# VH-VL binders against o60147, part 74

Target 1, 175 residues: o60147
Amino acid sequence: MLEKNKYLYIFRHIQTNQVLLSQGNVLKKTALFQLPYPLQKPVAPNGMRPAKLRKDHWVPLLKVEFPNESMFQSVFMQLLNYRKYRSVQPLTSDLLKLPIPVRRRKIMRQEVPNTIADLADILNKEKFPENSVRLQLSDKSDSEYADWPPSVQIDSEEIKLSRGFREKTTVDEAR

## First folded at step 3 (VH-VL)

Design p20 (framework fv_lerdelimumab)
Fold by ESMFold2-Fast, scan of step 3:
Structure p20 (fold): chain C 175 residues (1-175), chain A 119 residues (1-119), chain B 109 residues (1-109)
Amino acid sequence: as target 1 above (175 residues)
Amino acid sequence: EVQLVESGGGVVQPGRSLRLSCAASGFTFSSYDMHWVRQAPGKGLEWVAVISYDGSNKYYADSVKGRFTISRDNSKNTLYLQMDSLRAEDTAVYYCARDSEWFGELDYWGQGTLVTVSS
Amino acid sequence: SSELTQDPAVSVALGQTVRITCQGDSLRSYYASWYQQKPGQAPVLVIYGENNRPSGIPDRFSGSSSGNTASLTITGAQAEDEADYYCNSRDSSGNHLVVFGGGTKLTVL
């Protein structure tokens, strides 16, 4: 049985590498408000702002299991705050030298390394018990974006969630 | 039920200070970023300041930067705005508002408190 | 500093459709939210994130955006919709987070 509010799910966009946080294993459309849009909207025809959540374009990045809801809420809110205030930071001179489409793509692709680094930073600041926080990743190499504190245990099994936010089943269901 | 109640407004002379309070109830105050927004008589809404849920990040409108200080006390579920070096142009109804979305969406507002700066 | 511009007034006949617009460079990067303010009352959020309604907001309210313009549409306007409407958006310049439009007074005839 899944316990509410002990799990943080982090998803990434298959093309842009943008990241969304979720309190459940299913993304809601409101999660799109987490995305920073510091540049002008993309050029047409691919230049439209997202009008709806395309569930088939998001895959799990990692799942975090906390020992209790209080720890989950603390970390989740801190991650959202890190992302919110990152979006208002001045761009580096190196980024400003790039053409707008290249700059936008580079910024978006940094969301995965940045989110993982932010998660590790928050967990290093919080003094949780040893091995109390469990990380399960879709690709274990993504754990290399940060140095993890003693409170973190990385699961040897990778996430097997299918596109569309469903766990893989014994029956292969095409839809 | 979510409620925000502002207090501390009044008549004050130019150059003086005033401290506004906003008492929050009906939600977990420590989980939300909070804003101050003002409205001069007969004029539109003007954003003043925001403070993050834990008080670690603060941002101000250029018109008040260096004169106003936003703060919060999560143990008392209270938001504050310290207003120093007040000017006639600061005369307005001051609203506190909750930011439940990460793009500046202000989903609940208090009823406001009037600040009148006059000589 | 970036600015959001709204027409100061608009009118609509009872039961008809009205569109209130908000224009500014920040809308190229961020969605607008819309607030309704009746005389002597605090503002009420009616649309956020382009076209989402908070709990309790009637379905006749909808939002859209294109380029540097955001629009609030009221389909089948009711007498109680008479109010001032404000847009806001995130300010992409400097350290500022929020900017409001000047407001539009809607009169329901």
Scores: ipSAE 0.006, ipTM 0.532, lowest interface PAE 10.8, mean pLDDT 79

Design p21 (framework fv_lerdelimumab)
Fold by ESMFold2-Fast, scan of step 3:
Structure p21 (fold): chain C 175 residues (1-175), chain A 119 residues (1-119), chain B 109 residues (1-109)
Amino acid sequence: as target 1 above (175 residues)
Amino acid sequence: EVQLVESGGGVVQPGRSLRLSCAASGFTFSSYGMHWVRQAPGKGLEWVAVISYDGSNKYYADSVKGRFTISRDNSKNTLYLQMDSLRAEDTAVYYCARDSEWFGELDYWGQGTLVTVSS
Amino acid sequence: SSELTQDPAVSVALGQTVRITCQGDSLRSYYASWYQQKPGQAPVLVIYDENNRPSGIPDRFSGSSSGNTASLTITGAQAEDEADYYCNSRDSSGNHLVVFGGGTKLTVL
């Protein structure tokens, strides 16, 4: 994007608990290519999964504010790398014993805790200034999926689902 | 400042091969997907290929599939397009372009490099 | 084959409003992005994901879409807006994931 930004917007799917990362406060249809398990039947036969984006099915999970664009880019890249690494690891024997649909649902449900844990791990490895990274969650209890470094300040205000990441956005409003 | 600089273009005979390079600077290259887009003289833009930030996903236009190979070297901040079995219809200015997220918005473009396929 | 159709040329008087249109079946499922290209130069992204402007793009540029049609509107056209404009979107067939419109040459009178 031509815009210099320092915000990472993280969304979760209301049914599957799958997670999408975004550099903007509104999801782009291209974000769906992050998903290892498509929400709809794939349109592309060779493994590309251009699905229709149902914006009403994605709600804010958390918003991260970084002190500058370079720190944002570093963390964003590392989160994408963590997600790719998870997708190529061998499945545990416990997961392999489950029927494929049950296995996929169990894996998808873990994306929220995994994303939060990955974010915290990255921030613990990076040496950011105290209280320089601001975290705003839709549900503050989700912060309990990880131990946060001194660089992280958790906002007392939760993201209101009725407003999304936009001040005047409502869940039911047509765009 | 974001910069993309293409090189490797030139005049080549049909059936031959040519390799294009795109040198990136001013941003974290390994964080972005990259595209090749071409434009025949006096014509419009035609998408050629895309590669994900880590090189694990690649997709091609049907007109070049099986003949062109997109690749990248994140340690050198360089994108490549290997063009084999060149045809007259491949004559175009070739642009590399950055995708701000996975596959869609081409927010910065290089100046282009001209490939002319003729005998 | 998923094709995006644009009018080949349009003219606007300095300071007036012009609308450039892009039409195709893929626009029912995907948003359009818009690019400006001046002679001898590379394209520049001016609108993405229907109606978002990159940093540095003047607010006179806006986008909209309805059904199979996307539009780029320039309100109060300036001389420097004279250029070719291209829309792009996803290919609905899955054979090409990105398709460009044929381009519209804008002349500012």
Scores: ipSAE 0.006, ipTM 0.486, lowest interface PAE 13.6, mean pLDDT 80

Design p22 (framework fv_lerdelimumab)
Fold by ESMFold2-Fast, scan of step 3:
Structure p22 (fold): chain C 175 residues (1-175), chain A 119 residues (1-119), chain B 109 residues (1-109)
Amino acid sequence: as target 1 above (175 residues)
Amino acid sequence: EVQLVESGGGVVQPGRSLRLSCAASGFTFSSYGMHWVRQAPGKGLEWVAVISYDGSNKYYADSVKGRFTISRDNSKNTLYLQMDSLRAEDTAVYYCARDSEWFGELDYWGQGTLVTVSS
Amino acid sequence: SSELTQDPAVSVALGQTVRITCQGDSLRSYYASWYQQKPGQAPVLVIYGENNRPSGIPDRFSGSSSGNTASLTITGAQAEDEADYYCNSRDDSGNHLVVFGGGTKLTVL
């Protein structure tokens, strides 16, 4: 489908604090492949199904509006690459000393601060025009995880996905 | 069609330097991380180094850390490996490989370039 | 650093099923990927993310994993499957970022 996209939607898991990126205001099943490589391996015995996308477990974290599609695509691709490289980097010795369940929770909890910091780092490296990028957060205190460039305008209003999750763009465990 | 072509290999004496290049085509080079992997004659695969899509992050195997430098020029779609203080143990075929988008696997490899360190 | 262990050699009769195994602590946390390498050629990714095949890889190749072990299965081996097979995974014990198994030489009889 031909469409111009200039919005990036960031969602967080209500229990684990894991983060998913979306080009639309609804999550697709393929977004689950964004989850960190170390934490995707199934623990269940044989024949484990792909993770099920449960819309009630994911809430909006941040919405980013870019002035055009080119800037959106550049930042979106860079953010995905940052997340991929975080998943490939070695764990610190302190994390390796923790029991696996505790280590997993600590790593997952850091996805929100890390994603926000990565976004800010990308925007600081890009030389976008002043006030050209609009951020709308569900919790304004999350903006404190980073130092934002002059190109960023943080809105005072809470994020609202007026369209919510759309059934035709959400998937369950089987397709 | 994704293609990676290594060059710059050859015979070099111990203690000297050599620079390898990897020319990429058929994909948006600036969107992918890149790896160097080597294979000594008759031996298995050994990971050497990785560089992020924009060149800001680099990691090295302990065996080459401090001697090798990975870099890239996104304007030329080219990956580099600067090899200093070469040792006989560095003799190997050097492959460049693209980091995949799904699980961090090396999804495309070049044909390799042979580096022989001998006196 | 966490090593990945593979048997150095395995044989299979034409048309039969063979399983190549890879074992290591990193496989408790990370999926194994599998690469096929024929003499004088570059490695080719055949399985990633446990049991996904890249485009062009025959459906006779499949992967599985349990605990610290990953397996590559070739169902109905063909002559062209004769090659060295390498597993790889992440090794974030602080010594290596990526680790490869020692390789398994598959002979198709």
Scores: ipSAE 0.006, ipTM 0.482, lowest interface PAE 12.0, mean pLDDT 78

Design p23 (framework fv_lerdelimumab)
Fold by OpenDDE, second read of step 4:
Structure p23 (fold): chain C 175 residues (1-175), chain A 119 residues (1-119), chain B 109 residues (1-109)
Amino acid sequence: as target 1 above (175 residues)
Amino acid sequence: EVQLVESGGGVVQPGRSLRLSCAASGFTFSSYGMHWVRQAPGKGLEWVAVISYDGSNKYYADSVKGRFTISRDNSKNTLYLQMDSLRAEDTAVYYCARDQEWSYGYDYWGQGTLVTVSS
Amino acid sequence: SSELTQDPAVSVALGQTVRITCQGDSLRSYYASWYQQKPGQAPVLVIYGENNRPSGIPDRFSGSSSGNTASLTITGAQAEDEADYYCNSRDSSGNHLVVFGGGTKLTVL
């Protein structure tokens, strides 16, 4: 039995650059559970975990196509692990020198490049078959954040998803 | 030294109200999210509620939602839990705990205050 | 709702190694924290993150994670380690912010 292709969608917040992983091309409310609650001072503006999912605040970062569920699950889980790991790493001395608000913003801004780098690292380690994974980016320049293994075929076309949505449409009204 | 001291516990009848307090010292109270966690006699730990550092965000367990209200006065370094419409199943030792941002846990706990709801 | 599951009881011989495991979907996204609770006392954080120990916690305590599981390991159990151990993590279901495991009673033989 042939397995269906599986897709990983990664979205970024337009202001905070926080990253959400999605198994679908439309963000679900449950995706917000990937973000921490803003319990500690200071809270990043519109950052951490908002009360409501504003789909229009999330733009597609990349789309990854896997030939089967097994490969998808493996990479997906590892991405979560990488993010989890980073979340509890001690702050560097350089970061500690910064005011807390600036520090938090800087950390949040690194989520996009870190996620891309993580993905590349995971894929490098997995040693999947050549050109078995298809990567489509919203910005081709983002591919430069990492060295991609031969298993990854970078699509020449940019991702066609709209903000948090399946298709490119006009910006959704603020809810 | 970080200290959390709960108070306000006691024996109450079902349907009554009780207000718990948690006095914090030894750290910048206004910088930390705070939690209430309870433990029924001989049972496990149950998360009750959380309030953000500035009180702008509050979340509750389903078991207490609509009945309990978490609040804080940062000028007094005090965390509160208003418990209304108390039930027998609310009988527990109530702990206040300081949120640990990076670990998603609690790094400091109070000694707890016992709330007994009985007819 | 998101749940964390623990074995209700485990035992370990003095000086031996024991592992207490916590399992739940939330652990796929978040690290667990581990708490030790002795009778009549408040819980005490013993492990957080992957393998971080707060000040004052002996190095025989360690943490690990894999998939949807987190584990607390005591290498060289001491008599004073007899206690209840709870894991917790952030909830991934949205019903609760924090979820606790049911606790594990550790007996040191």
Scores: ipSAE 0.030, ipTM 0.687, lowest interface PAE 4.7, mean pLDDT 86
Fold by ESMFold2-Fast, scan of step 3:
Order: structure tokens, then sequence, then C-alpha cells
Structure p23 (fold): chain C 175 residues (1-175), chain A 119 residues (1-119), chain B 109 residues (1-109)
């Protein structure tokens, strides 16, 4: 079976609410390049390096199952593109009144509703078959940040995992 | 009125460096993302780079990634493009442009500055 | 990378209607913006977000989109409309933030 890369795993930071997208159920350090504000100071004087990945600081936000890799790749690339656009948008007048640290904290807290809204927008523009995309959330109320197209089926069961999308197995515990 | 004025263009040999500036006035420069867009003589428009309002995020076209560096000084209302390892195909008029919102359109452009890479 | 395709040239008689088209996969997902460029001048935004006109752009300019195609329509073309027209959109491939069409040279006869 060649069913690799048909799941999109979305994580959120437990304190800042920043969001990371992943093709796999385990976050790679390179995912930190997605962040508009680094969580740690740069290591190298020649620019930004990915901040040290603290896996215990990232929890599941939602998991999206696509019927095939082509649909997954299309949505994943578009979602990354939406994040790039958001990171270079003009600052609103209400945010301009805030001190820089407060402003950044407020912007970061909006990444969860923004990511969910962006995902829904992308799925509404794509004309995927009815009930072909399965969405499972850690908190079902987060689905209310957007209006979903007929292509999306929201799982009645929430994600119960506290550490990423990987459940401990006997093999993992034996390591 | 909103104004963007580019400078720093000129004739340079392949492999050398050049720094472009874009002086902004008539708006709150520190609130906007800024772009560089170029146009080779007789050719179409090509996006080069973007920088966020505070300089924390930068993105580049694949053709210039690793060679060009975009930066800004909000205290001077100035945008920069540092161009290293210049190639003949970098010959173009370079425009700075203000992002209207969500990259839906560039509402203001500078007059452009010509960069010619020739031996 | 996502490509936006425009015909290189189009002609219209003075006072007549002309449609300039832009085609590409990105347009299925994102609206096009349109720029007018006259020789020796910087581009001027004439339409954004499918069919919005910036202040100062004549109402003879309008935009539309359907499927993978976006169009700029000039109703009652004037001599001053002779220029190169470029479409631009977000890059659906993710390799760049934006992509431009190759441009269409409009000649007003």
Amino acid sequence: as target 1 above (175 residues)
Amino acid sequence: EVQLVESGGGVVQPGRSLRLSCAASGFTFSSYGMHWVRQAPGKGLEWVAVISYDGSNKYYADSVKGRFTISRDNSKNTLYLQMDSLRAEDTAVYYCARDQEWSYGYDYWGQGTLVTVSS
Amino acid sequence: SSELTQDPAVSVALGQTVRITCQGDSLRSYYASWYQQKPGQAPVLVIYGENNRPSGIPDRFSGSSSGNTASLTITGAQAEDEADYYCNSRDSSGNHLVVFGGGTKLTVL
C-alpha cells in the first residue's frame, strides 16, 4: 500500500498558541522555520536558525485525512503559502497601539483560529468529493472558527493524545 | 502622498555586489510589508523578495535565494536589497513596492533603479 | 512553479471593448490583480481582488474570473489605455509568494 503523506498533522504551542504543520505525526526541527516569531534567540550570528524543538511544548490541534497524496500535497502547500502571506501582512491600527511584546503575544494567539480559517478557505475553494476529507480535532469547538464545505466530515471523537499524535506502544516503552 | 524612491543601481561586473535602497514617505512605513520586483529590459515582471513590517520574516524567489538579502531600517523609513554574486540574468530595473494587503495587489511602486550586470 | 499565461499582444479599435485574459492553476484558488505599464514608467495597479478598482482608476476597467481564467475588460477603450498589462496572483505551488503573467501588449487602433 502507498498511503504515505495523506495525513496533515497540525500542532499548537501550549503557551503561545503558535501553530506548526507536519507531514508526519512527529515534529521535525525544520518545522520551526514556519514560525513568524522564533521561540529562542538565534544561535548563529549569520541569521536565524530553527529554535531548539521542545516536543513537550507542542500538542495536537487537528489531524486531516485526505483520500490521496495529491490532495494532501495541494492543501499542505497552500496552507504553508497562507502562513507566509499572513506573516507579511500590514499591521492593524489596534495592534499598533500595543507594546511590541504584548502585540506579538496577541498575534501569536490568533494562529489557531487563523490556521483553521485558512484550512477551511482552501477546502472551500477546492472542489473535493463529498465527505472525502476527514477532520479530527483536539477540541471540537475549534471547528466553529470556520464554515466547512460538503467535502469535509468532522470526526465525532476528539484527539485524546497529550504528546503529539503518537501513542506510546510496548515497543516504544522498551527503548 | 505615498512615495517610494529607489537608488543604488548601476553597472557592475558578474560576481560582484551591489546594494539597493528604497526611501519611503507619506505613510507609516513600519506597518507594511515591502517587496522587491524586477523587470529585465523588454521582459515581464518578476517577484524577488519580501520583508515583514518588523523585519522578522523574509522570503525570496528561488532565483535569488542565497545571493540576495532583503532588510529594512524602520527608523529611517528605508528598505534595502543587498545583491551578492551578481549574474548577467540579474540585469533588470528593480522596483520596491508596498503590499496593499494579503498580496492582493501592490498599491504603490517606486520609479525603479536599473542594475546592469555586464563584463 | 505555477505559470500564468497571457497572450503577448491584442488590438482594439478606439471606443470598442477588449478582454485581456490570464490563465493558470493558481487562478482556481486566488484572485488576480492587474497592472498597467506604459513605456519608461512603473506599473500601476488597475484591478485587485478580482474586480476592485483603486481610487483614480476609470470605471471602464473591470475584472472577472471563472475556473482557471481571469480577465481584464476595458469597455470603450481610449488611446491612453495603450500599454502592457500584467496579471498577478498568489503562487499555488508555494515556490514563490506571487507569480506574474508574461504580459499583454494592448494596441489601440
Scores: ipSAE 0.294, ipTM 0.726, lowest interface PAE 3.8, mean pLDDT 84

Design p24 (framework fv_lerdelimumab)
Fold by OpenDDE, second read of step 4:
Structure p24 (fold): chain C 175 residues (1-175), chain A 119 residues (1-119), chain B 109 residues (1-109)
Amino acid sequence: as target 1 above (175 residues)
Amino acid sequence: EVQLVESGGGVVQPGRSLRLSCAASGFTFSSYGMHWVRQAPGKGLEWVAVISYDGSNKYYADSVKGRFTISRDNSKNTLYLQMDSLRAEDTAVYYCARDQEFSYGYDYWGQGTLVTVSS
Amino acid sequence: SSELTQDPAVSVALGQTVRITCQGDSLRSYYASWYQQKPGQAPVLVIYGENNRPSGIPDRFSGSSSGNTASLTITGAQAEDEADYYCNSRDSSGNHLVVFGGGTKLTVL
């Protein structure tokens, strides 16, 4: 029995650079559950978990294609674990020197490179077969955030997803 | 020392209203999200509601949504829970708890105040 | 709906090690916090995040996580550790912001 390819989509917020993981090429409302509620002072500007999903605020960061569900699930879960781990790590001395609002912004801005780095690290550890994982980026320069293992084939084509949506449309392109 | 002191509990009939208060001290109250958590006699802990540090965001458990209102007065370092249309199943010890953002837990709890809803 | 499940009761012999486990989908995304509650008392945070102990909590308490599970471990259980233990985490289902496990009554033999 042949398994269908599985896709991991990663989106970033256009303002906060927060990252959402998605199993689908269209963001679902449940994706927001990945973000913390803004309960503590200060509140990042439209940061943490917004009340509503504004799909147009989320742009595709990368798409990862896996040959089977098992590989996808493994990587997906590990990504979540990395996020969890990072969320409870002590702040560095450098960060502590910054005002809280600045600190939060800086941390949020690091979510994209951190996520990419996490993905690369996970894939490096998994030692998947050569060229078994296909990576497509919205910006090819983002691939420079990490060293990718031989299991990863970087697609020369950029992602053709629109903001939070499956396909780019004329309307989306005009935004 | 961080202290949370609940008050306002008592015995009420079904359908009545009650307002709970939680007096906070020993920390910058206005910097923290606050929660209400309740525990029915002999039962487990149940999350009730949360309010952000500035009161701009509020969330409720489905069991109390539409009936309970969480609020706060940062100038008085006080958290409130307005409970309307009380039901027997609302009988519980109500705790106020300070949110711990990075761990998603509660680092400090009050001693609780008992609310009994009975005919 | 998102929920956390715990065994309702566990026992441990004095000086032995016991692990209390919490399971739920939310734990895939969020760390659990663990609370100790003794009769007639408010809950007390004993573990948060990945094996973080608040001040005043003995080092015999430790935390761990794996997949959709979180565990509280007491290494060298003492008589005073007899209590109810609750896990909680953020809810990832959308029904609640916070979810608690059903609690585990720990008996020290």
Scores: ipSAE 0.041, ipTM 0.698, lowest interface PAE 4.3, mean pLDDT 86
Fold by ESMFold2-Fast, scan of step 3:
Structure p24 (fold): chain C 175 residues (1-175), chain A 119 residues (1-119), chain B 109 residues (1-109)
Amino acid sequence: as target 1 above (175 residues)
Amino acid sequence: EVQLVESGGGVVQPGRSLRLSCAASGFTFSSYGMHWVRQAPGKGLEWVAVISYDGSNKYYADSVKGRFTISRDNSKNTLYLQMDSLRAEDTAVYYCARDQEFSYGYDYWGQGTLVTVSS
Amino acid sequence: SSELTQDPAVSVALGQTVRITCQGDSLRSYYASWYQQKPGQAPVLVIYGENNRPSGIPDRFSGSSSGNTASLTITGAQAEDEADYYCNSRDSSGNHLVVFGGGTKLTVL
């Protein structure tokens, strides 16, 4: 049995702080369907075709190693579902009175803390063995956005950015 | 007082179209995601579609995907459901409902509008 | 399957406690919300999340969850509580945004 798909990679956009989830250490253009606010105008106005992915604009946020592919798939799908639920949530009244570009910027800045909180919430509901899930972050202080279950072991080493455009989006090549 | 009032239901032949409306009052409509939920006569509740506060995100149940279109006009505090290619199994009371934070439930529902698809 | 299963009917004597259950894999990951529906009327939210009551809902209504099961408890049932009760939750399969249980008809004797 292949253990290839037991890692979850989460990437952050360098300008907007929007977040993308990936089954591998390299982002695919279809991941752009996760975004509630497009980074580029659509190729077809009436279509769902994602804009071209610029991998150099995405950096690792965190990497999660699961005991097996089944547990990875469960958590990955739940995180994608959390993004759908969040995209239809009510806004606070103070956000609505802001101009659209300012409002979107404030909402997008919250995606990092929201994604981390969602990941922790999912892992707290799962009954994984103690210290079986390994979490590595680019900024360790981001772990403070949530309370983690006993199943999670946070790596003392942070993910470091690689020089070069393609390598900046690849967690395993960051060192 | 929060109110949601549906309209536009009626009897329609299979293959035809119908447009439902939901008039909202008593809250900041433009702040909330809105849902359509239906209930066939004597049956349970079935989720149909949702639209985000600004209309930029829309999701549909597989049974209606490609046939129904959800939309909204925030200047008129009105939610819409355009129903094309109607089938007998679309016969139901259609409710509009206001999304609660994190989609943990629908805190307000309209009274519903009956759509009957028959020859 | 992402289906939520409810017992189709349950009865309770006036003033007694009744428990309505909802079961499904989605409940391992997401809390249930509960709706009361009387004939010819729209559903009314009575519990959301696990055990939060909307303003105006009597304190005799409470919610709980354990594993893949969620429960709505009515302590000291009143005649006006006779209705259909539906649970709902997020769909863990991702095919729909939410799923509803089949409903439980509560009769107050």
Scores: ipSAE 0.264, ipTM 0.686, lowest interface PAE 4.0, mean pLDDT 82

Design p25 (framework fv_lerdelimumab)
Fold by ESMFold2-Fast, scan of step 3:
Structure p25 (fold): chain C 175 residues (1-175), chain A 119 residues (1-119), chain B 109 residues (1-109)
Amino acid sequence: as target 1 above (175 residues)
Amino acid sequence: EVQLVESGGGVVQPGRSLRLSCAASGFTFSSYGMHWVRQAPGKGLEWVAVISYDGSNKYYADSVKGRFTISRDNSKNTLYLQMDSLRAEDTAVYYCARDQEYFYGYDYWGQGTLVTVSS
Amino acid sequence: SSELTQDPAVSVALGQTVRITCQGDSLRSYYASWYQQKPGQAPVLVIYGENNRPSGIPDRFSGSSSGNTASLTITGAQAEDEADYYCNSRDSSGNHLVVFGGGTKLTVL
């Protein structure tokens, strides 16, 4: 991380459940480079489909507030590393038993539970103070994908769309 | 059997324009993203621009943004780089490169075309 | 913004093992690819996706990755391995969508 920050913003694609990480509450076009082969014709070992940045197709998944920038940077870097590691792992035998189209959809759908599980795993390994990390989710049931450590406080309120989040398709990035 | 051949380089004065071409053969050009990468004499590699397989997405290095335009013609298997408002610091060998299909990086490069911007 | 750092030069004796390293934040998100460049020639991909060799690349070339560091290892260096080596990675930063290391000149003694 080059910028001082203590908030992590995570977005999900409403159709594919692909996940994008953001340092700020505004999703930038360059975030598409987090997706497998956004520049290639969709040819999919692993079933990942590149998505164009249509901001109306990306919604907040969760927002994490850290007590300081140092903790944010540590967790964010580890989360990026988990995602990189997952991208090159062999497919499990259960996935290999599925028909190709079903397997591809299942892999993409798993990005949401995987990201949440990875975040929780990182937070469980870190020795953060009790109730020092605050999670706010768009759908509270997504918190059930993991067991959270005592350092985590899950907000009762769902994420409210803030200035910088776009609800409708825009053509300003396409022009 | 994959080949990329650049052309269009030459000597040009500052403020002028030049268009580079990259002719592709030996693969399905329309399925791959394509990049331009440059190398100033005696210096390292510097990424310039990328274009998606269908031409709908384009990205540029900050040093060339607003001056260079990447485009492609899939019916001719050709990649282009339109260079406007050229500066001395744009002097370099320009390579076209194919975005790798599996894992990230460039699996094939052209031999390059030299662009010299000087008075 | 984001950069990839390489040592400018490294030497290895003929037949010995050398390791060239690349460090940067983008390597936490993406594996490095490695390119060999000889004078007057275009770069040649020698390693991609952590430790995969393209067809035609000798098996003495291997790659590894850990955290923010990627390494290219040449086991049993040959005279023809003398070249500049560049690491490369994708980046999602606003200023650099693709980043190259500064390059390492390998001299085979």
Scores: ipSAE 0.013, ipTM 0.557, lowest interface PAE 7.9, mean pLDDT 80

